# Miniprotein binders against b1l550: the designs that were tried, part 49

Target 1, 279 residues: b1l550
Amino acid sequence: MRLPEELLERARDIHSEAPSHRIKLDRVGSFGLKVPVEFKGFLLLAEADVWVSLPEGRRGVDLSRQVEAIYELSNPPKDPFSLCREAAISLLEKLNYADSSGVSIRFDAPLQDGESLKYYGVEISSIASDEIINKIRVEILGMTACPCTAELIRAYKSSEIAATHTQRSLGILEVSTKAEHPDPDKLASIIERAMSSPLRTYTKRPDEGGLVIRSLSNARLAEDVVREMIHLFLEEFGHLPEDTHILAAVRSMESVHMHDIYAERSFSLDEIRKEISSH

## First folded at step 22 (miniprotein)

Design lk48
Fold by ESMFold2, look of step 22:
Structure lk48 (fold): chain B 279 residues (1-279), chain A 99 residues (1-99)
Amino acid sequence: as target 1 above (279 residues)
Amino acid sequence: SREEYLEYRELLLEAFKLIREAMKLLREGNPEEALRLLEKAFELAQRAFELAEDDPFTRLALWLMAQIRELQAEAYKKLGDKERAKELKEEARELEEEL
């Protein structure tokens, strides 16, 4: 139902009023927006969240301006990192009462897997204030093989039989930095290389055997996968600012257990270097 | 295949371009020409949808088709055709429900 124009002229500006309770809000925005992006030549439908801070003296945000800020920048589709950062800056400019703004963008990134594609999860964000903080989270599935079962089987007959159980494991790397977002393909590669073997979207019987053999020859605890992820991350991204924060984690869906196993470590680059050099 | 993806990409990029021009025409008060561009854009997005083999590509094509229907509805509102605008908004919602 359309409202009369004279009613619109009489309506007070609710957003600029003071609230009944003068309390600052950290994030007020629109979540779950669908936006197009272009990632490494692929056009994808991403999901975005946009927000700003709201000072204690302002009752509300202009949500239409928030939505406009990201959609104005999304056609033609562009790379999600530029969209994320530029939209965060645009939000802060358009909503000048805010101390900070933020944009997050989530998509499934295609990764070449033989003749087909597989996909891994990416979420990026940019938080703008007097500086810009960039965050990226990558999640990708791989395969792990249990070294405890492998040792038990070996010890059973002191045999040369190499056997253990294998399972799907989700690897996670999350990076928060003042530098540009790390390349998600490199983060995904680090996670896959830390595991016993990658998972494939389609395998022929010979390829399946190779994946299992690689897993058996590289059996690792979830804890060891996390440590390897950190080692590989430092080799590739040790140049990032010292206050860069990282979370490395693995969730293993163990085939012989009723529950998943989880391991994680968070650190700054400065902290982990001091820790390693002290041993 | 790679060739099929490149055709899909070309169709969608042209559809995005037509959408940009249609939105400019709507702001300039020319909804009739905007509708002509939007009809072509919808055809291109629909052809891309037919080429899509993977869920991510299907989802983008469907979403774009819904956005085009929303813009067509806006154009018909500017022309005073409320019944056609309502039909197009309903179609847009139906397309988004398939996402």
Scores: ipSAE 0.763, ipTM 0.928, lowest interface PAE 0.8, mean pLDDT 86
Fold by OpenDDE base, fold request of step 24:
Structure lk48 (fold): chain B 279 residues (1-279), chain A 99 residues (1-99)
Amino acid sequence: as target 1 above (279 residues)
Amino acid sequence: SREEYLEYRELLLEAFKLIREAMKLLREGNPEEALRLLEKAFELAQRAFELAEDDPFTRLALWLMAQIRELQAEAYKKLGDKERAKELKEEARELEEEL
């Protein structure tokens, strides 16, 4: 039953009413929208969250306008960085009662791996207010080889290449900055280089052997991986503003234990530079 | 292959263009012409779906097909054909369930 359009005109705008409790809300929006994006020439379906702040004097947000704002900008598909930023700005323009807006876009980013594609997780966000803050989170799987087991085996068998257990490890870099979004492929590369070796989708047996040997020659603790990620990040992205915030983390899915190993460091560029310079 | 992907991309971009034009026509009160464009857009999206080998590309094509069916349903609703609109909405739902 379509309610007659006449009923819509007579209906009270519930969203514009005063709330029972005058409390500001930080985020009100639609989560889990599907939006098309163009990422480095690839057309992809992404998941998006859109939100705005709600002032204390307004009961609700016009959610339909929020959805419209992002969809208007998503056809034709555009890069997710511009989409996030432009949509966040558009939300503030369309919803003039909001003092803040945000957009988050998530997808699996294709990365060339020889003749095949591998994927890593990416979340691109922009928050607009008096300023724009850009956030990017990259997650990519790699391989780590345990140096402790390697040392034990070396001590026992005097082998030049000590056998050790290897495990899949998830590396995470999250960057929040007032600058433009960092390139997620560069972030993914930092994570892969910080690990013992990258993962490949299709390893032929010889390539697998080479990958394992490389990992054994570059055995790293989870702690080593995080420190290496930070080091490589500073080399590549040290030009970002000093108030840029970074989370570097690794989750190693241990092959010999039922639990995972996790390590992280959260820092600002200013903080970490001072720390390194003090040594 | 790279060539197949380029064809896939071109098909989808043209479909997106037709959708934009159709949406404009719907706003202007011309649902009949909008339907013609949407039918063509659906054919392009379907062809893109057939070319897609990988899940991400398949999902985008399916999603676009579903969106086109929803817009077609809206157009038929404006024309007063409620039965056809309902059928198209159901087709859209079925396509979305495959995502």
Scores: ipSAE 0.611, ipTM 0.863, lowest interface PAE 0.7, mean pLDDT 89
Fold by ESMFold2, fold request of step 24:
Structure lk48 (fold): chain B 279 residues (1-279), chain A 99 residues (1-99)
Amino acid sequence: as target 1 above (279 residues)
Amino acid sequence: SREEYLEYRELLLEAFKLIREAMKLLREGNPEEALRLLEKAFELAQRAFELAEDDPFTRLALWLMAQIRELQAEAYKKLGDKERAKELKEEARELEEEL
């Protein structure tokens, strides 16, 4: 049932009122929206969050205007970087009381894996105010092999047996920068190269053996993977603005331990360079 | 295969185009013509769904089918056919449950 237009005309605009407590809010919005995107030739269904800041003197946000800001830009489907940035700008235009806006778009990105596809997690964000801050988070699974167990086995039989336990590990890179978003495929590549071996979506017994052998040859602690991710990131993306912020992390699903191990480091480019140059 | 994906992509892009045109017709007060476009869009999305091999592609096709049913329901509501609009809304909900 719809309310009569005459009644709606006389109703208070609740959203524009002052709140009982004049406290600004950082993020007010619609989360979990389904939007289509085009990523590197693939049409995908993504999940989006849209928000704006809310000044201390305004009670609520115009939610229909927020949803409109992204949906009117989503057909025809476009690349998620452009959609993210354009929607964030549109939010500020449509909701002129806000000092800032943000859009986040999440999807599983296809990556060619021989004759098939594998997928890794991507979250792209743009936060607009007097400037635009771009954020990207990439998550991809790989394999790690324990160097401590490998050394113990080597010491027990000298060179008769080369073995250790292997496990799946989730690598994470998150980058926040004033520059354009880094290419998520390059971030995924950095994560995989930092690990002992990549995971494959389809393996036959001979291929499976090869993955294990490569992992044994490249055994790394979760801590080592994070350090290698940082090294490779600096090599590839050291040109980004000095105030670019990075999070590098690994969660290892240990095959012989009761609990997962987690390692993480956050830093800005200027911070990490000073740290490295002091040694 | 790559050929199958390109067919899938072509079907969906045409469905998106028909949806844009139908939404314009609905705003202009022409729900009858909008329904004709939406019926064709649904057929295209359904064919794309049949071609989809991976979850991301099935999810997009299903979501689009649900969106088309929602727009069809809006069109029938504008025509005063509340029962047909209700049926289409329920079908859209069923499609979204499979996501």
Scores: ipSAE 0.782, ipTM 0.937, lowest interface PAE 0.7, mean pLDDT 86
Fold by OpenDDE base, fold request of step 24:
Parts: sequence; structure tokens; C-alpha cells
Structure lk48 (fold): chain B 279 residues (1-279), chain A 99 residues (1-99)
Amino acid sequence: as target 1 above (279 residues)
Amino acid sequence: SREEYLEYRELLLEAFKLIREAMKLLREGNPEEALRLLEKAFELAQRAFELAEDDPFTRLALWLMAQIRELQAEAYKKLGDKERAKELKEEARELEEEL
């Protein structure tokens, strides 16, 4: 039954009422929306979160307007970077009581791997207030070879190249900046280059052998991977604002232990440059 | 293949266009013409689904098919056909369960 329009006009706007407790909320929104995007020529279904701040004097948020804001911008599908920024701005325009807004878009990004596609995890975000902050998180799996075991075997056998155990490792780069979102493919490339080798979707036996040999020749600790990620990041993205914040991390899924090894560094570009210059 | 993906992409983009036009017609109070466009959009999305080999592309096509069924249900509801609207909503739900 559609409620008669007359009843809708008589109904109090519950969302605009004063709350029982006058407390500001930082984020109120809709999470887990499905939205189409176009990422580097690929049409994909992404998951999106949208939110705004709520002032202390307002009981609730007009959630329908939030959903409308992102869907209006999603047809035709557009790049997730523009969608994120434009939706965050649109939320502030549509919800004039909010002093801040945010949008997060998550999907598996396709990456060309020979004749096939492999995927890595991406989360793109924009926070709008008096300024716009853009955030991107990239997660990609690679392979690491243990240098400690390799050294032990080398010492024991007196060989130039020693066998060692290998494991899958998850590399993470998260960047928050007032500049444009960094290219996630470049971030993924940094992670892969920082590891012993990339993972491949399909390997023929000779190619698999080559990949293993490469990993053995480039054995790295989890700590080495994080340091290399930071180094490569500074080379590629050193032009970003000094207040740009970075998280570089790796989770190694150890094959010889029942627990994972984790290493991370959080820093601003200003902080890390000062650290490097002090040595 | 690249050629198959390009065809898939064009089918979906045309479906998205038809959906925008149908939504406009629904707002203008023309549900009959909206339904014609939505049926065409569904056929395009279904063809795209048949071309899709990878999960991300399959999921987008299924999602779009579900969205079209929801819009068709809305149009039939405006026409007073509640039974058909209910059937289309159930079809939309079934498609969403495949996501």
C-alpha cells in the first residue's frame, strides 16, 4: 500500500529533529553498495561505502540522498577516481548540514599477465571537507624466498646458489594525499618488484623453473621487502606533497612456521626524507 | 579475447544508455515506452553475460540484469500490474543471489 501523499506531508521529518543527546557523529552512511565503474577500459562491479558527518543538532541523515548521489554519477560508468571525488563533493552539496563526506570504492583490479588477466585488491577513497584528501590502498600477492635458509644451505654445501623455502607474501601500499590518487598499477608494480618474484596465473614448467630461480637469486626477508617498497615508492612518487602519508607493509605466509610474519612502516614523505638524510 | 571483451563492453554500455532513457521516461509518466527500452536493455545484458568468461564480467552483467528487472517491476507497478511486478522482483532477487 502506498501511503497517501497527504499522510507523508503530515509526517514529521524524524531525521531533522533534535536528538535526545546532542552529539556530533563523524560518519553516517550506507556501506556495501554495488556500483559499476570503468577502470582502465574495464567495466567492473565495485563495492562502495558513502558517508557524511552529522551535526549534534540533527537526529539522522537522509540516507536515500546519499545513495542517489553516487548512483546518479555511476551511469554511465566512469573511472573510480573521478567517481569517488565527485561523489564526495556531491554529498556535501546535497546534504548541507554535513561539514564532511567520504566515499570508498573497492574492487579487484585487472592486470595484464601475458595473455591472461591477474587481479589485485584496490580501495580508492576520497574525504571532502574544507579540503579533499585522496586515499588509495593496493594489495597484491607475490613470492618471497628466505635468505637465512639459503645462507645456511650455501655454507653447508659450498654452493653458489642454494635452495631455500618460498612462501606467498601479501604486499600492501596505502597512500593518503591532497594530490590526485596515485596510479594503482604503479603501486602494484612497486610491490612486485620489492618481492623475490611476482606470482603468475599460469606457468609452464620452464617458466615456473625460471620464476623459482629468480626468487632464489633475489632472496629477501619481509623486512627487506618493506624497505625496498619504500625505496621504490620514493623513486616513483617523490614528487607528491611532503604531507603525503604512506603505509608500506608485508604479510608473509610462512611455510616453515604456523604463524605469519608481518612488517610495516607508516610515514609522511617529510619524515622519511629527514630520516634518510640523517644517516 | 580482446574482441569478445570489446563486444561485451559495447553491449553493456548500450544497456546503460537504455536504462538512463527508461528512467527518464518513468519520471515523465511513460512506463509503456520505458518497458520497451528495458526489455531491449535486458537482452543486451543477457548477451553480454553469455560472452563473459571471467567472474568480474559475469557479475557485472548479472547485476545489470537484476537492476533492469527491478526497473521493469517499477514500471509495471505504475501500470497497476502488481502480479507482474512481483514476478519481476523475484527474478531480480534470483539474479542477485548469483552474485
Scores: ipSAE 0.607, ipTM 0.863, lowest interface PAE 0.7, mean pLDDT 89
Fold by OpenDDE base, fold request of step 24:
Structure lk48 (fold): chain B 279 residues (1-279), chain A 99 residues (1-99)
Amino acid sequence: as target 1 above (279 residues)
Amino acid sequence: SREEYLEYRELLLEAFKLIREAMKLLREGNPEEALRLLEKAFELAQRAFELAEDDPFTRLALWLMAQIRELQAEAYKKLGDKERAKELKEEARELEEEL
């Protein structure tokens, strides 16, 4: 049933009325939208969140305009980096009462793994205000081998290659910068290189053996992985602005314990440079 | 395969193009021509779905098929065919439930 247009003219604009409490809201929007993107030649369906700020004098946000803004930009599908930035800007233009906007796009990014594809998690965001802040979060699974157990086994059996338990570990890099979004494949590569070994979708027995041997040769604590991630990040992305903020984290899904091990470091590029230079 | 993916991609890109054109026609008050384009777009998306082997690609094709059905429903609604519009919306819902 279409309501007669005449009724629309008589209806009060609920969104534009004064709120019962004059309080600014930081984010009001639609979460879990599905939007197509083109990521490195791959057409993918992503999830998107779109939001704007709401001033203290306005009761609600016109959510339909938010949805329109991102969908207008999503056909034809484009790279999620541009989509985030352009949509964030468009939101501010379309919703003139907002002083800030944001867009977040999430999907599983395909990564070539021999003849197959593996996937890692990516979230690409842009926040627009007086400036644009670009954010990217990458999550990828790898494998870690425990050096503590390896040392115990070495001490016990006097073996050159000490057996140890291995576990899947989730590596996380989150970068917020005023520069362009860093390449998520590079971030994923940093995480994988920081771990004992990458995971493979399909391994033949010889290949599996090779991965295990590699992991044993690169036994690392969760703490080691985080530190290595930071080190590799600085080598690859040290050119980013000094106010760039990074979160490096690892969650190790322990095989010998029911609980996970977690390690993280949050820092700006300026802070971490000062820290490293002080030692 | 790479070749299958390229075909998949081309099919979807053409479907997206047709959808853009159909949406324009709907805004211009030409639902009949929009429906013709949307029918073609659906066929392309369906073919892409059949080519898709991986879940992400399957999901995109299904989503696009659902979006096309929604647009078709809108077009039929503009034409006054409420029954067909309802059927198409239900089909769209069913496709979305497979995502």
Scores: ipSAE 0.621, ipTM 0.867, lowest interface PAE 0.7, mean pLDDT 89

Design lk48
Fold by ESMFold2, fold request of step 24:
Structure lk48 (fold): chain B 279 residues (1-279), chain A 99 residues (1-99)
Amino acid sequence: as target 1 above (279 residues)
Amino acid sequence: SREEYLEYRELLLEAFKLIREAMKLLREGNPEEALRLLEKAFELAQRAFELAEDDPFTRLALWLMAQIRELQAEAYKKLGDKERAKELKEEARELEEEL
């Protein structure tokens, strides 16, 4: 049913009214939007969340303006980092009552893997207020080999042939910083290098043998993988601002156990430097 | 293959360009011109969908086809053809369900 023009003219602007309870809200937005992006020459369909803060004196958010802020910037498709930052700024511009805004963009990033592509998870965010805080989370699968079982087999057979159980492990790096987002391919590389071997989409038999030998010769506990991820991260990204926050984690899908193993460490750069310098 | 991806990319970039032009025409009150561009854009997105070898590429092409159907529905609504608009909006929903 179409409303008469005079009724629409006289209708209250519900969103701009004060609410019955004057309580501010931290995140009010639209989640799960589909948006096109261009990442390193690839056109991809990403999933986006957009939000703003809502002051205690405002009843509601104009959700159509939020959606407009990101879709207006998404054609032609552009790199997801620029889209994320620009949309966050546009949200504050379009919704001038907000003190802060945020945009998250998630996609599966293609990575060349011999003659084929493999994919790893990327989520980027930009949170805008008086400043912009950038966040990136990378998740990539690899292989880990248990050193405990490898030692037991060595001792049992007194042989140089290493054998142990292997499993898929999900490595996670999450970085929150005032600097630009770290390159997700570099983060993915750090995670893969910290593991026993990379996981391949397609392998020929000679390549499969090399991957298995590499994993067995580089057996690591989940805890060791996390520590190695931190070491490699500091080596490559230690130049970031000292209040940069990092989470490094591994979830191993153990081949011989009923439950997954999980290891995690969160830290700021200034915190971890003090910790390392004490040893 | 790399050659097939490059063709896929070219088709989609042209489809995105036609969509931008069609959206401008819709804002300017030219739905008939917009429909001509949108039909071409849909054809390009379909060809890209047929070339796609991996799920991420099929997903993008399919999503774009759905967006084009939504815009076509808006164009027909502006022309007063509510029945065609309804059909296209339903097709857009069906395409999005394939994602």
Scores: ipSAE 0.785, ipTM 0.937, lowest interface PAE 0.7, mean pLDDT 86

Design lk51
Fold by ESMFold2, look of step 23:
Structure lk51 (fold): chain B 279 residues (1-279), chain A 102 residues (1-102)
Amino acid sequence: as target 1 above (279 residues)
Amino acid sequence: SREEYLEYRKLLLEAFKLIREAMKLLREGNPEEALRLLEKAFELAQRAFELAEDDPFTRLALWLMAQIRELQAEAYKKLGDKERAKELKEEARELEEELGKW
């Protein structure tokens, strides 16, 4: 049923009323918006969420104004970090009843892989209030080789054959900071270097063999992948504010198991430095 | 290839530019001129779609084609051509469905 357009002129403005239950809401917004971005020379279709806080005295959000805040900034396509930050600020300006706003932007980032491209997951956020907090999450697949099985095989017949099971593992770095977002390519590089070997888009038998040999030379427990991620992160990004918060994790899809293995550590820069300096 | 991507990028950036101008014309009450620009923008986006080598590039081109059809429908609605607006909205819906496959 399509109702006459003129009814809008006669209807109450429901959104500006007070609600029946005067309860503040932390995030009210539009999720799953499609927006164009330009990342390192590539035009990409990203997915965005936009939200604001809603005070106890306001029944609803001006949804069209929220959506307009990001779309007005998205043509011409621009760097997703600038879009994210600028849209979060624009939300507070346009929806002056809110005391905070947030924008998240998700896309698959292209990375050169020989003659082809491979892709890794990026999600960035900016949350604006009396200050701005920037968050980035990077996810990239790599290979891990099990050191426990490798040791068992070595010991079994004193064999010179290096062998173990290898599997895909998803590495995760998430950074929350008052500084600008870290470069996602550098975060992806940290994750790949922490693993036994990178995954390649295309590989032929000689190259595939070399990749497996490389992973066997660098066998690592999921726990040690996480530890290596943290070590490499501190080398590259130790200059960030001391209250920067990091999550480092790996989910390993073990080839000889029915279950995934997961390892995770979260910390602030201040916290981890004290921990390391005590050893 | 790099050459094909550079052409893809050039086509889409020009399409985005025409879309910006068309949206301004629609706000100014000039839907006929907006439609002229939107037809050019659609041709450019379609050519980019044909050049797309990777799924992410196909997705952006399809999305833009759908956006252009929605704007064309809006323009025809302002001209009072409800049947043409309905046809273009249906085409936009079909492009969005195709987008979901990639």
Scores: ipSAE 0.809, ipTM 0.946, lowest interface PAE 0.6, mean pLDDT 87
Fold by OpenDDE base, look of step 23:
Structure lk51 (fold): chain B 279 residues (1-279), chain A 102 residues (1-102)
Amino acid sequence: as target 1 above (279 residues)
Amino acid sequence: SREEYLEYRKLLLEAFKLIREAMKLLREGNPEEALRLLEKAFELAQRAFELAEDDPFTRLALWLMAQIRELQAEAYKKLGDKERAKELKEEARELEEELGKW
């Protein structure tokens, strides 16, 4: 919705005033906007954050122009990658006093799971200045089985497939790059493959049994999952620029403890390549 | 189903098109014609809402319905019908509240 022009003009007068303190702000904008997007053929309602920098000589940002910039680009709905990039650029054009801008779009991405859809969390961002940095964060739930308990039970009962506790685990991959946004489905796949098993929205009993057996046969620590995520990421996305930054993390909601287990690694592609080559 | 989704998508894309055209007409000072398009857009969005079974699709349909009601309210305000504009704004608010439950 466009605010009445009369209200916009009045708001501009205040924003254009000199501030009482001449201090630059890094990010000023509107957070939690609702915007339509088209993601891989799916029309979805996403949440969006839009912001720009504010120079020291300006009291406030013209927030109405920020909102207008993203809504103009969102009808017809388009892919969130293009929307982020184009909106970030448009913000700088519309708000010429800003030296940087940013857009973040969040939604639950549909993923085919047999005959049904499951969802994973996605945040797509672009930051524009003298260059454009693209960021994507993917979060997806999977299942992990504990190898430690499995080993204890194996030692006790001499079973080939040892019983162990299982838990839901949240896998996270965040990528910041000067290249195009990595494919979030591929990132989600990496996370799922790094875990003991994926989660299913709907399982028949035989399928459930198979899922559990798979998990037990592929028991992994949270640390194992993170390392596997990194390994799989390098295989799939090793072609990205060397200055690409990655966060790989897992939060395991342990069933035997009241607290969660967390593991992470932050790295650049150049850094991790040097590390691996040194071994 | 895939067929249901394709129909849903078709309905919403047409609604979005009508909204764009209506917004142009509003800017051009033709609120009467804008209202005709917005009414059609609302019907399409409502049909899409009825087809939606999943939260993401329901949310988008509700949001679009609310946006259309707000645009209709703006159009009626331009026509001098403040009472109808108020009613439509209230309907938009109700739809937004419903959206917040999803």
Scores: ipSAE 0.617, ipTM 0.861, lowest interface PAE 0.7, mean pLDDT 89

